# Ledger of designs, part 29: VHH binders against Abasic site processing protein HMCES (HMCES)

Target 1, 269 residues: Abasic site processing protein HMCES (HMCES), of Homo sapiens (Human) (q96fz2)
Amino acid sequence: CGRTSCHLPRDVLTRACAYQDRRGQQRLPEWRDPDKYCPSYNKSPQSNSPVLLSRLHFEKDADSSERIIAPMRWGLVPSWFKESDPSKLQFNTTNCRSDTVMEKRSFKVPLGKGRRCVVLADGFYEWQRCQGTNQRQPYFIYFPQIKTEKSGSIGAADSPENWEKVWDNWRLLTMAGIFDCWEPPEGGDVLYSYTIITVDSCKGLSDIHHRMPAILDGEEAVSKWLDFGEVSTQEALKLIHPTENITFHAVSSVVNNSRNNTPECLAPV

## First folded at step 1 (VHH)

Design pc8 (framework vhh_8pnl_2)
Fold by ESMFold2-Fast, scan of step 1:
Structure pc8 (fold): chain B 269 residues (1-269), chain A 118 residues (1-118)
Amino acid sequence: as target 1 above (269 residues)
Amino acid sequence: QGQLVESGGGLVQPGGSLRLSCADAGFTFSSYAMAWYRQAPGKERELVARITSGGSTNYADFVKGRFTISRDNAKSTLYLQMNSLKPEDTAMYYCAAQYSPRFGYDYWGQGTRVTVSA
């Protein structure tokens, strides 16, 4: 997984992340650095994306079932990285293979500290190899959504607000991530950065790409992945497996260029 | 706990109109997305219309251009204006409230019966 869409306005995104704490109370996640959230239809590594993580990471004695939402850099910078510029990191930490996560120091160490997060997206993009051609077909991949119809008013399709209606009830994709905290050696703000755990593709996606992000399907899986105060690393890793509850459609080559940031990136063709 | 109470159902001739209302009791109405579902005898329950806390609406194909969903947060009331009613609209109509699209609906009404018959 190397490209996502996460374009919802902050308030819509926040409502889409409503959850129940351990006491059964309905809650919205509390924001850290909300001004750093940059919505986009075409998110690439090194950009910031919103993630959910346990409040206990920031507040000693906090209820570990309570959630924070924070923008983090895509591309994990290990806490032990000694150079001044994190963009100089020479190995790719965009994704973390589930089968080697406990063997790689960059991922094993933050996992041992409970640094699990849920990466939020509208969906992600993958490029299918087309047999007999040098071209690849991009697909937008996302949770199955409630089928909806626009109002029957004349001109409904021509109104900007009518085009935004589909997103008000959008079920966000929830991907298992690992984050780390890096302190610049020359001083400055702590950098929070994440990687997305990847697994073998499910049957439904096997014709598009051989790998997929580890998707946490439903609130029980999301809660257990986030709750490092009650759920051990070993138990949490049992949640990491391919998921069949996924859908997709082909999209335009407009998405290929990461500088393109328009609704056309995810529109069906 | 909260409860939804529907009203406005009844018997109407084809081509007629009805306005359904759904009033809440015991939750913060303005924070919830609201929906109308229906279930005809021997058929599956189906979504008719949905309105978010922000006011965005979605409609099923079979009611497009005939039904209008709206809400009044000050009165904690959801409405469904049904025009050009057809015999196939005959069903029990249920209102439902959803705090988050990640959960199913949190609250359901008892239903109000709509019969479209000559």
Scores: ipSAE 0.000, ipTM 0.116, lowest interface PAE 17.6, mean pLDDT 84

Design pd1 (framework vhh_8pnl_2)
Fold by ESMFold2-Fast, scan of step 1:
Structure pd1 (fold): chain B 269 residues (1-269), chain A 117 residues (1-117)
Amino acid sequence: as target 1 above (269 residues)
Amino acid sequence: QGQLVESGGGLVQPGGSLRLSCADAGFTVSSNYMAWYRQAPGKERELVARISSGGSTNYADFVKGRFTISRDNAKSTLYLQMNSLKPEDTAMYYCAADYYPSGLDYWGQGTRVTVSA
């Protein structure tokens, strides 16, 4: 996973993240650095994306089931990185393989500190290789969505007008992430950055791409991944596996250029 | 891994100086982000100064030029040098480790600073 859409206005995104704490109290996540949230249909590594993380990361006596939402840089910069420019990191930390996460120091150390987050997106993009051509077919991949006018889920055959209406009640994709905090050696603000954990693709996605993000399907999985105060690293890692509860449709090559940021990027073709 | 213990507070005249210390069992201070907070009578707790494990510092506007935060990792001790003290600096001062965003904050019990004529 190297490209996402996260275009919802801040207030719509916040409502889409409504949750229950451990006591069963309904809550909205509290924002940190909301001014750094930049909605886009076409988000690439090194841009900021919103993540959920436990309030306990910021307040000693906070209920670990309470959630903060914060924009973080996509592409984990390890706390030990010695250069002054994070773009000079030699390793690609956009994704973290589930099978080697406990073997790679860049991921093992923050994971051991409970630095688990849930990466939010409308969905993600993948490019299918096409036999006999140099072209790749892009697909937009997302949770099944409930249609307002009909009993079924929204799909590729639906009109653009129906797609515009669905965003007010969109089910956000919730991907398992690991974050870290890096302080510039020459001074300046602490950089929060994340990586998306990846797994083997499910049967439904195997013809598009061989890998997929580790998707946390439902509030129980999301709550357990975030709650580092009650759920150990070992128990949390049991949540990391392929998911079949996913859908997709082909999109225009407009999405190929990350500078293109319009609804056409995710519209069905 | 040990408890943070603040010391060095006391009663001082306006314009005076104090050095606050924060120490633990030798593990917390040398590896974490460290900060000094204060809580004045009738007010909320506020950040005074912070220092990274690498020595980078940030200060609240109301103490810039007067206070200096430093650490001695070999002695696992955090310091706050307070110069040109004002009555407005009267507060309980708290040491905190790993305060933001590094994970779970560890707080000390506080040391009282009173600035009065």
Scores: ipSAE 0.000, ipTM 0.107, lowest interface PAE 18.4, mean pLDDT 82

Design pd2 (from pd1 with D98E Y99W Y100G P101Y S102T G103S L104P; framework vhh_8pnl_2)
Fold by ESMFold2-Fast, scan of step 1:
Structure pd2 (fold): chain B 269 residues (1-269), chain A 117 residues (1-117)
Amino acid sequence: as target 1 above (269 residues)
Amino acid sequence: QGQLVESGGGLVQPGGSLRLSCADAGFTVSSNYMAWYRQAPGKERELVARISSGGSTNYADFVKGRFTISRDNAKSTLYLQMNSLKPEDTAMYYCAAEWGYTSPDYWGQGTRVTVSA
C-alpha cells in the first residue's frame, strides 16, 4: 500500500470514528494537531494522514480504551535514527511486512512500547500490471458500503455523479499501523511517523496485486489493536491477516500523478 | 511548528511569590500532558510539576505545598504559581509538552527565576 484517499472534512471524519470505550460509553476521538490534517483524494508516502491511537500514550492515568486522532507522517522514522534529515533514511518504511515485523529493529522496538495505531482512509489504490504493456490499471479498494435510503436509488454508489451522496455515512478503511517518535539530534520538534503493516493479498485481490494492507475489520479488532494497556503485542498480532471483506473498482489514470487531488481520482470508469 | 513561550520570571526576595505562564504559539494544550522543569546553575534539569489534560497533578517533593500547576485549555496556557520562594528555587524554568507520560516532546526557551535578598 503506497497510495490512499482520505478526503473527508474534519467534522465528518471525526463522526465516522465514533466508538465505545471499554465501559460501553459512546465517544468521539479527541484531536491532536487538527490543523495538520489535509484532506486529499490522493495521499502519498511522506504526507500526513490521520491515525487513531490510545489516549494512554499521552496521559499516564488515562483509560487505554479511549482514543486520540492525530495526523502523522507516512513513512516511519525509527527513534534511533541519528541523522538530522529524515529523508536520508536509507530504507523504505512506508510498509512493514507482517512476517518480519518482529525481526526488524525499526518495527519490533516501537511494537514493544505499545506504539500501535489505526491508519484511516476512504480506501487505498493499487496498480494492476497489464500483459504486454508498461501501463498499469489503477483500482480503488475499500470496505463494502451499506446502502441507505438517503443515498438514493439502488446502485447510487456506482454512479460518479452520486458518489458525493454516500460520504456522510462512509465506512472508513481501518488499517493496522505502527508508529514511532523521533527526536532530531540537533533539537527541534519531535516527529511522529507511521508504517502500514502488509499481508499476502486475499483471493479477491490476487489478480490486482500480491500484497494488501492488514485491515482491521470491525470495532472489536480496532479496539484490541489500539488498547496496548490491556492487549499484549502477541495477542494484537493475531489480528494481522488477509481479509475478504473488501470491494474495488477501476479508476482513471488521473490518480497516477499524486499532485492530482480531485474526486475523479476515485470515480468509477 | 508551535513554539512554547515562557514568561513571568524575575528577581524576588525570599518568601516572595511569582506566577509563570507558558503560552502556546500553535499547539492544542488540551491534548497534552504539560510540565514545568527547572535547571539550577551547575545542576541537571529536573521535573518540578506535571499536569494531565484532565487536570490531575504531580509535584516534586521539594515544591509540594508551595507551588501549584494549573492550565487554561481555552486559552492554551499553562501556569505555575510559586509561593514561599527560597534561594534554592533559583533556576531557569522550562515549560514542556509531553506526547508520552515519561518524556518531554516539546520544550520552551525558559524563563529565569532568581531568589535573592
Scores: ipSAE 0.000, ipTM 0.116, lowest interface PAE 17.0, mean pLDDT 82

Design pd3 (from pd1 with D98G Y100D P101L S102Y G103T L104E; framework vhh_8pnl_2)
Fold by ESMFold2-Fast, scan of step 1:
Structure pd3 (fold): chain B 269 residues (1-269), chain A 117 residues (1-117)
Amino acid sequence: as target 1 above (269 residues)
Amino acid sequence: QGQLVESGGGLVQPGGSLRLSCADAGFTVSSNYMAWYRQAPGKERELVARISSGGSTNYADFVKGRFTISRDNAKSTLYLQMNSLKPEDTAMYYCAAGYDLYTEDYWGQGTRVTVSA
């Protein structure tokens, strides 16, 4: 996974993340650095994306089931990185493989500290390759959406106008991530950055791409992944597997250029 | 933007030895993991050996006891000492650098090793 859409205005995104804490109380996640959130139909690595993480990461005695929402840089910069400029990092940490996550120092160390997050998106993009050619067909991949009285339904044949009607009730894609905190050696603000865990593609996506993000399907999975105060690394990793509860449709080549940030990026062709 | 450059390949007889080198032509010394891979004609690329920045090593079963991976962080150079070479070791050998043990983000062009009488 190397391209997403996360275009919802901050207030709509926040409401889409309503949840219940361990005591059963209905809550909205509390924002950190909300001004760093930039909605876009076409988010690439090195840009900021909103993630959910446990409040306990920020407050010593907080209930670990309470959630913060914060923008983080896509592309994990390990806490031990010695150089002054994270853009000088010469390795791709956009994704980390689920099968080797406990063997890689960059991911194993933050995972051991409970630095699990849920990466939020409208959906993600993937490019289907044709054998023997450079031509690629982009697809927008997202959770199946529930029809509401006012929003209509989502499908491959729907127009862009119909899509815009459903955003108020859109079910966000929730991807398992790992984050780390890097302190610039010459001083400055702590950089929070994340990677998306990847798994083998499910049967439904195998014709599009051989890998997919580890999707946390439903609030039980999301809450267990985030709650590092009660759920061990070993138990949390049991949530990391392919899912079939996903849908997709072909989109135009407009999405290919990450500078294009318009609704046409996810519109069905 | 640097690249990895392999050297030291060649033709040797069975039972012979070769030492491969991989130079970090422009990368930073903050690379954590380095690896050697090989690819024989018509086969998939396979891991031979890996080494962390701290010197921890991991070897494929088919080279254990015969090959030794090492690194010189001051020179930004990776080595593969190959002893008791067999015809089955004939392949193009690639070095790779990764931020993590299993994410090889940078690859060299390869150096050819032929083991033949």
Scores: ipSAE 0.000, ipTM 0.114, lowest interface PAE 17.6, mean pLDDT 82

Design pd4 (from pd1 with A97T D98Y Y99S Y100D P101W S102P L104Y; framework vhh_8pnl_2)
Fold by ESMFold2-Fast, scan of step 1:
Structure pd4 (fold): chain B 269 residues (1-269), chain A 117 residues (1-117)
Amino acid sequence: as target 1 above (269 residues)
Amino acid sequence: QGQLVESGGGLVQPGGSLRLSCADAGFTVSSNYMAWYRQAPGKERELVARISSGGSTNYADFVKGRFTISRDNAKSTLYLQMNSLKPEDTAMYYCATYSDWPGYDYWGQGTRVTVSA
């Protein structure tokens, strides 16, 4: 998983993350550093993305089922990293393979500290290798969405322009992540950064790409992954597996250039 | 409905075969996944088989080994080859696809399959 869309305005994104705590109380996640959230149709590694994590990471004795939403850097910088510039990290930490997560120090250590997060996106992009050519076909991949109550009937190409409130009721993609906290040796703000756990692709996506992010399908899975105060690392890792509850459509090559940040990036072709 | 049109249903004896077709009325079958569902009288619609844009297939346990889903992108047509039909396969069969935009699913009006001795 190397490219996502997360374009919702902050207030819409927050409402899309409504949840119930352990007591059954309906809540919205509380923001940390909301000014660092930058909506985009085309997010690449090293950019910031919103993640959900347990309030217990920030407040001693907080209810571990309560959620914070915070922007974090995509590309995990381990807490033990000694250089002053995190961009000098020698190895790629944008993704973490589920089968070797307990073997890699960069991931095993924060996982042992309960540093689990849920990475939020509208969806993610993958590039299908086309046989007989060096060209790749990009696809936008996302949760199945509830059908809008009224539609114009026919004319799919004109439907997107007439869609009302589709994004207000969008079901965000919820991907399992691991984060870490790095303190710059020369001082400054603590850097929070994350990696997305990856699994083998499901049957529905196997023709597009051989790997997919570990998707947490539904509130039960999301709650258990986040709740490091009650759910052990061993139990949480049982949630990490491929899912078939996913859909997709082909998009234009506009998305290929990460500097392009327009609705055309995820519009169907 | 009108976006998808199923055909090929009919009355057959147990052990017989039928081939269902779904024409997409101008909606491209190659742009996303397509599926066959069925609904028996008094029951809910259930997934029978699904095929991705790249040709990967998924089947319900009750049809594995008997039914084959396929598509012809040049003809914009989805097929369901049904072999070794049983009385319990009696149902209305529906074609479905996700649109090229989120939140829209297209369904056909259905074609009736009756398997009787």
Scores: ipSAE 0.000, ipTM 0.110, lowest interface PAE 19.6, mean pLDDT 81

Design pd5 (framework vhh_8pnl_2)
Fold by ESMFold2-Fast, scan of step 1:
Structure pd5 (fold): chain B 269 residues (1-269), chain A 118 residues (1-118)
Amino acid sequence: as target 1 above (269 residues)
Amino acid sequence: QGQLVESGGGLVQPGGSLRLSCADAGFTVSSNYMAWYRQAPGKERELVARISSGGSTNYADFVKGRFTISRDNAKSTLYLQMNSLKPEDTAMYYCAAPYEYGSLSDYWGQGTRVTVSA
């Protein structure tokens, strides 16, 4: 996973993240640094993306089931990194393999500190190798969406106008992430950055790409992944596996260039 | 993600120079780690040089002091400046972009051929 869409306006995104705390109270996540949220149809590594994390990371004695939403840098910068410029990190930390996460110092240390987050997106992009051509076919991959009176069912036969209406009730993709906190050696603000955990592709996606993000399907899985105060690392890692509850459609090559940031990036062809 | 396109290869005499380019054919070079690999006939593919998004570099011992990797993020282009070329440098040269820690992505270019001979 190396490219996502996360284009919803801040208020729509916030409502899409409505949840229940452990007392059963309906809540919206509280924003940290909301001005750093930059909606885009075409998000690449090093850009900021919104993530959910437990309030307990910021407030001593907070209820660990309460959620904060914060923009974080895509590409984990380990807390032990000693140079002044995080772009000088020699490793690509855009993704973290589930099978070796406990073997890699960059990931096992923050995971041991409970630094689990849920990475939010409209969906992600993958490029399928095509026989007989050097161009790859891009696909937009996302949760199945519920039919509504306004939007109807999402499909290839739907008009572009119907696609615009689906965003009002879009089910965001929720990917398992690990974050870390890096303090610049010369001073300045703490940098929060994340990686997306990856697993072997499910059967439904195997013809597109051999890997997929670890998707947390439903509020129970999301809550357990976030709640580092009540759920141990060992128990949380049981949530990390391929899922078949995913859908996709082919998109145009407009998405290939990460500088393109228009609805055409995810529109069905 | 998309395709990387290598260019700049050719035939040169020992001691000569070449500059290889890797262009963004719909995939943004500036967003990722980038690497140059090479593969001589009948040999395995080997890492030549890596560069981070911010410009930090790492080189294989057999090219240190002779090759320089660089990137122009404004042009979304990766370069390999090759000086003091030797017959042993004869290979197909590939650029690559990794997406996960500890591994190179399967997102490779098609390669550009470098031949060093009299």
Scores: ipSAE 0.000, ipTM 0.190, lowest interface PAE 16.0, mean pLDDT 83

Design pd6 (from pd1 with Y99T Y100F P101Y S102G G103S L104P D105E; framework vhh_8pnl_2)
Fold by ESMFold2-Fast, scan of step 1:
Structure pd6 (fold): chain B 269 residues (1-269), chain A 117 residues (1-117)
Amino acid sequence: as target 1 above (269 residues)
Amino acid sequence: QGQLVESGGGLVQPGGSLRLSCADAGFTVSSNYMAWYRQAPGKERELVARISSGGSTNYADFVKGRFTISRDNAKSTLYLQMNSLKPEDTAMYYCAADTFYGSPEYWGQGTRVTVSA
């Protein structure tokens, strides 16, 4: 997973993340650095994406089931990185393979510190190889959505107002991530950055791409992944597996260029 | 499990200096954010200074210009140089290694600093 859409306005995104803490209390996640959130239909590595993480990462004695939402850089920069420029990192940390996560220092160390996060997106993009040609067909891949009388399908909207209705009750894709905190050696703001854990593709996606992000399907999986105060690394890793609860549709080649940031990127073709 | 061991505390007169050390007794300091906290009698524990693995520093306003935090990653040792000490600096000083701000992985047992005539 190397391209996503996360275009919801901050208030809509926040409501889409409503949750229950350990005591059953309804909550909205509290924002950190909300000004760094940049909605986009076409997010690539090195851009910021919103992630959920446990409040206990920020506040001593906080309830580990309470959630913060914060934008983080896609592409994990390890806390031990000694250069002044994160772009000097000599290896790709956009994705982390589930089968080798405990073997790679860049991921093993933050994972051991409980630095688990849930990466939020409208959905992600993958490019299907078309046999007999060098062309690739892009697909937008997302959770099945609950249909209401007012929602319709994305491609069937008659007007801009109808497109807005699709997003009001959109179920965000929730991907398992690992993050780390890097402080520039010459001073400046702490950089929070993440990687998306990947697994073998499910049967339903195997014709599109051979890998998929580790998707946390439902609030129980999300809460267990985030709650590093109560759920050990070993127990949390049991949540990392392919899911069949996913849908997709073909999209225009407009999405190929990461500079294109319009609804056409995810509209059905 | 790692053990952080503080040393260098003691009794000093106002205007004096002390250098605190925090040694790794089985914990690696080179990859973690390290911090000094203090707790004065009858008060809550508060952050004094913190330093990243790369050497970037932050200080509480009440110690700026007087205290200097530093680390020697090769020796797995953290330091706090305390100059121009005031009676208000009297406290138990704790070394901590943080996973993230406010969520330390390891704490030391503390070293006592008393500033009095």
Scores: ipSAE 0.000, ipTM 0.117, lowest interface PAE 17.4, mean pLDDT 82

Design pd7 (from pd1 with D98Y Y99G Y100E P101L S102W G103S L104T; framework vhh_8pnl_2)
Fold by ESMFold2-Fast, scan of step 1:
Structure pd7 (fold): chain B 269 residues (1-269), chain A 117 residues (1-117)
Amino acid sequence: as target 1 above (269 residues)
Amino acid sequence: QGQLVESGGGLVQPGGSLRLSCADAGFTVSSNYMAWYRQAPGKERELVARISSGGSTNYADFVKGRFTISRDNAKSTLYLQMNSLKPEDTAMYYCAAYGELWSTDYWGQGTRVTVSA
């Protein structure tokens, strides 16, 4: 997973993240640095994306079940990185393989500190290799969306008009992430950055790509992944596995260029 | 940066009520996560209640059902409604606002609450 869409306006995104804390109270996540959120149909590594994380990371005595939403840099910069410019990091930390997460220092250390986050997106893009050609077919991959009395299913079979109206009640994709905090050695603002954990693709996606992000399907999985105050690393890692509860449709090559940021990037072809 | 100014403290009998106010003199209450803390003589400061910019609240167990935190963003004011006051609620009450990384707390000078006959 190296490209996502997260285009919802800030207010719509916030409402889509409504949740219940441990005491049963309905809540919206509280924003940090909301001005750094930039909606886009075509987000690439090194850009900022919104993530959910436990309030306890920021407040010593906070309820660990309460959530903050914050934009973080995609591409984890380890806390131990000693150069002055994080763009000089030579390792690709866009994704973290689930099978080696406990073996790689860059991921094991923040994971041991409870630095788990949930990466939010409308969905993600993958490129299918086409046999007999060097061209790749892009697909937009997302949670199945709730059918309403007014609208039917969405996807390739739906008209463009119907597709535009689905955003009002869109179920955001929730991907398991690990974040870290890097302090510039010469001073300056602390950088929060994340990586997306990846697993083997499910059977439904195997013909498109061999890997997929670790998707947290439903509020129970999301809350357990975020709650580092009550859920150990060992227990949280049991949530990391492929899911079949996913759908997709082919999109045009417009998405290939990360500079293109229009609804055409995710529209069915 | 800025200064929070608390008011509304005083002497009250057990079972009575007080309403504390906190006004910002240098930054906007509506932009910040806000909290009420208290400190009794010889004790550490302890959290009483928190409220997010959107109005979500969190309370210490010892005040649940008795205290209500609220904010009026148009007036840049934070409130703490204290009901069924007990002698153990006697303390200096402080309001606080949290910065962007939660690492910089903005504090007021406090207002004294005494619960006694």
Scores: ipSAE 0.000, ipTM 0.119, lowest interface PAE 17.5, mean pLDDT 83

Design pd8 (framework vhh_8pnl_2)
Fold by ESMFold2-Fast, scan of step 1:
Structure pd8 (fold): chain B 269 residues (1-269), chain A 118 residues (1-118)
Amino acid sequence: as target 1 above (269 residues)
Amino acid sequence: QGQLVESGGGLVQPGGSLRLSCADAGFTVSSNYMAWYRQAPGKERELVARISSGGSTNYADFVKGRFTISRDNAKSTLYLQMNSLKPEDTAMYYCAASYDYLGQPDYWGQGTRVTVSA
């Protein structure tokens, strides 16, 4: 997973993240740095994306089931990194393999501190390699959406107005992430950055790509991954596995260029 | 918007009291951790007191029992009540906001000067 879409306006995104805390109270996540949220149909590594994390990371007496939503840099910069420019990190931390997460210092240390987050996206993109060509076919991959037919008999596909309604009740993709905090040696604001944990592809995606992000399917899984106050690292890692509860469709090559940021990036071909 | 502005500093005699205020422009992000730091000329900036959004407080040993940090979330204002002031308390006092429990603040005010002398 090296490209995502996360284009919802901040208010729509916030409502899509409505959740229930441990006391059973309905809540919306509280924003940190909301002005740093940059919606896009075509998010690449080093850009900021919204993540959910436990409020307990920021306040020692907080209920660990309460959630913060914050933009973080995609591409984990370990807390021990001593150079001034994070882009000079000598290894790629865009993704973290589930099978070696406890063997790599960059991931093992923050994971041991409970620095688990849920990475939010409309969906992600993967490129299917075809034999005998350097061309790849891009696909947009996302949760199955709840289909309440409002105007199906009228020919909904022929109506541009119906396209806007797709996003009002969109079920966001929730991917398991690990984050860390890095303090620039020269001083300045602390940098929060994340990596997406990856697993072997499920059967449904195996013909597109051999790896997929670790998707947390449903509020129970999301809640347990975030709640580092009650759920140990060992227990949380049991949530990391492939899922078949995913769908996809082919998209145009417009998405290939990360500078392209339009609805055409995820529109079905 | 988005500025921390300190006020309430001044000149006071040893044993006196001052109350510092910090207006945090009311943004919700500053609800996480608020703190007072101080810096005397030629010395490093040091933490004086910290308060969470829920009101939990932590104090440096050199001010325990003399200073009280508090916040009024409805007014988006942070306070530092300073009692039994000593010459060693002379410093520039800074309001700060932090998004986590690490240590270095994300936002700083411009500071307000406190001088304790006869």
Scores: ipSAE 0.000, ipTM 0.111, lowest interface PAE 13.7, mean pLDDT 83

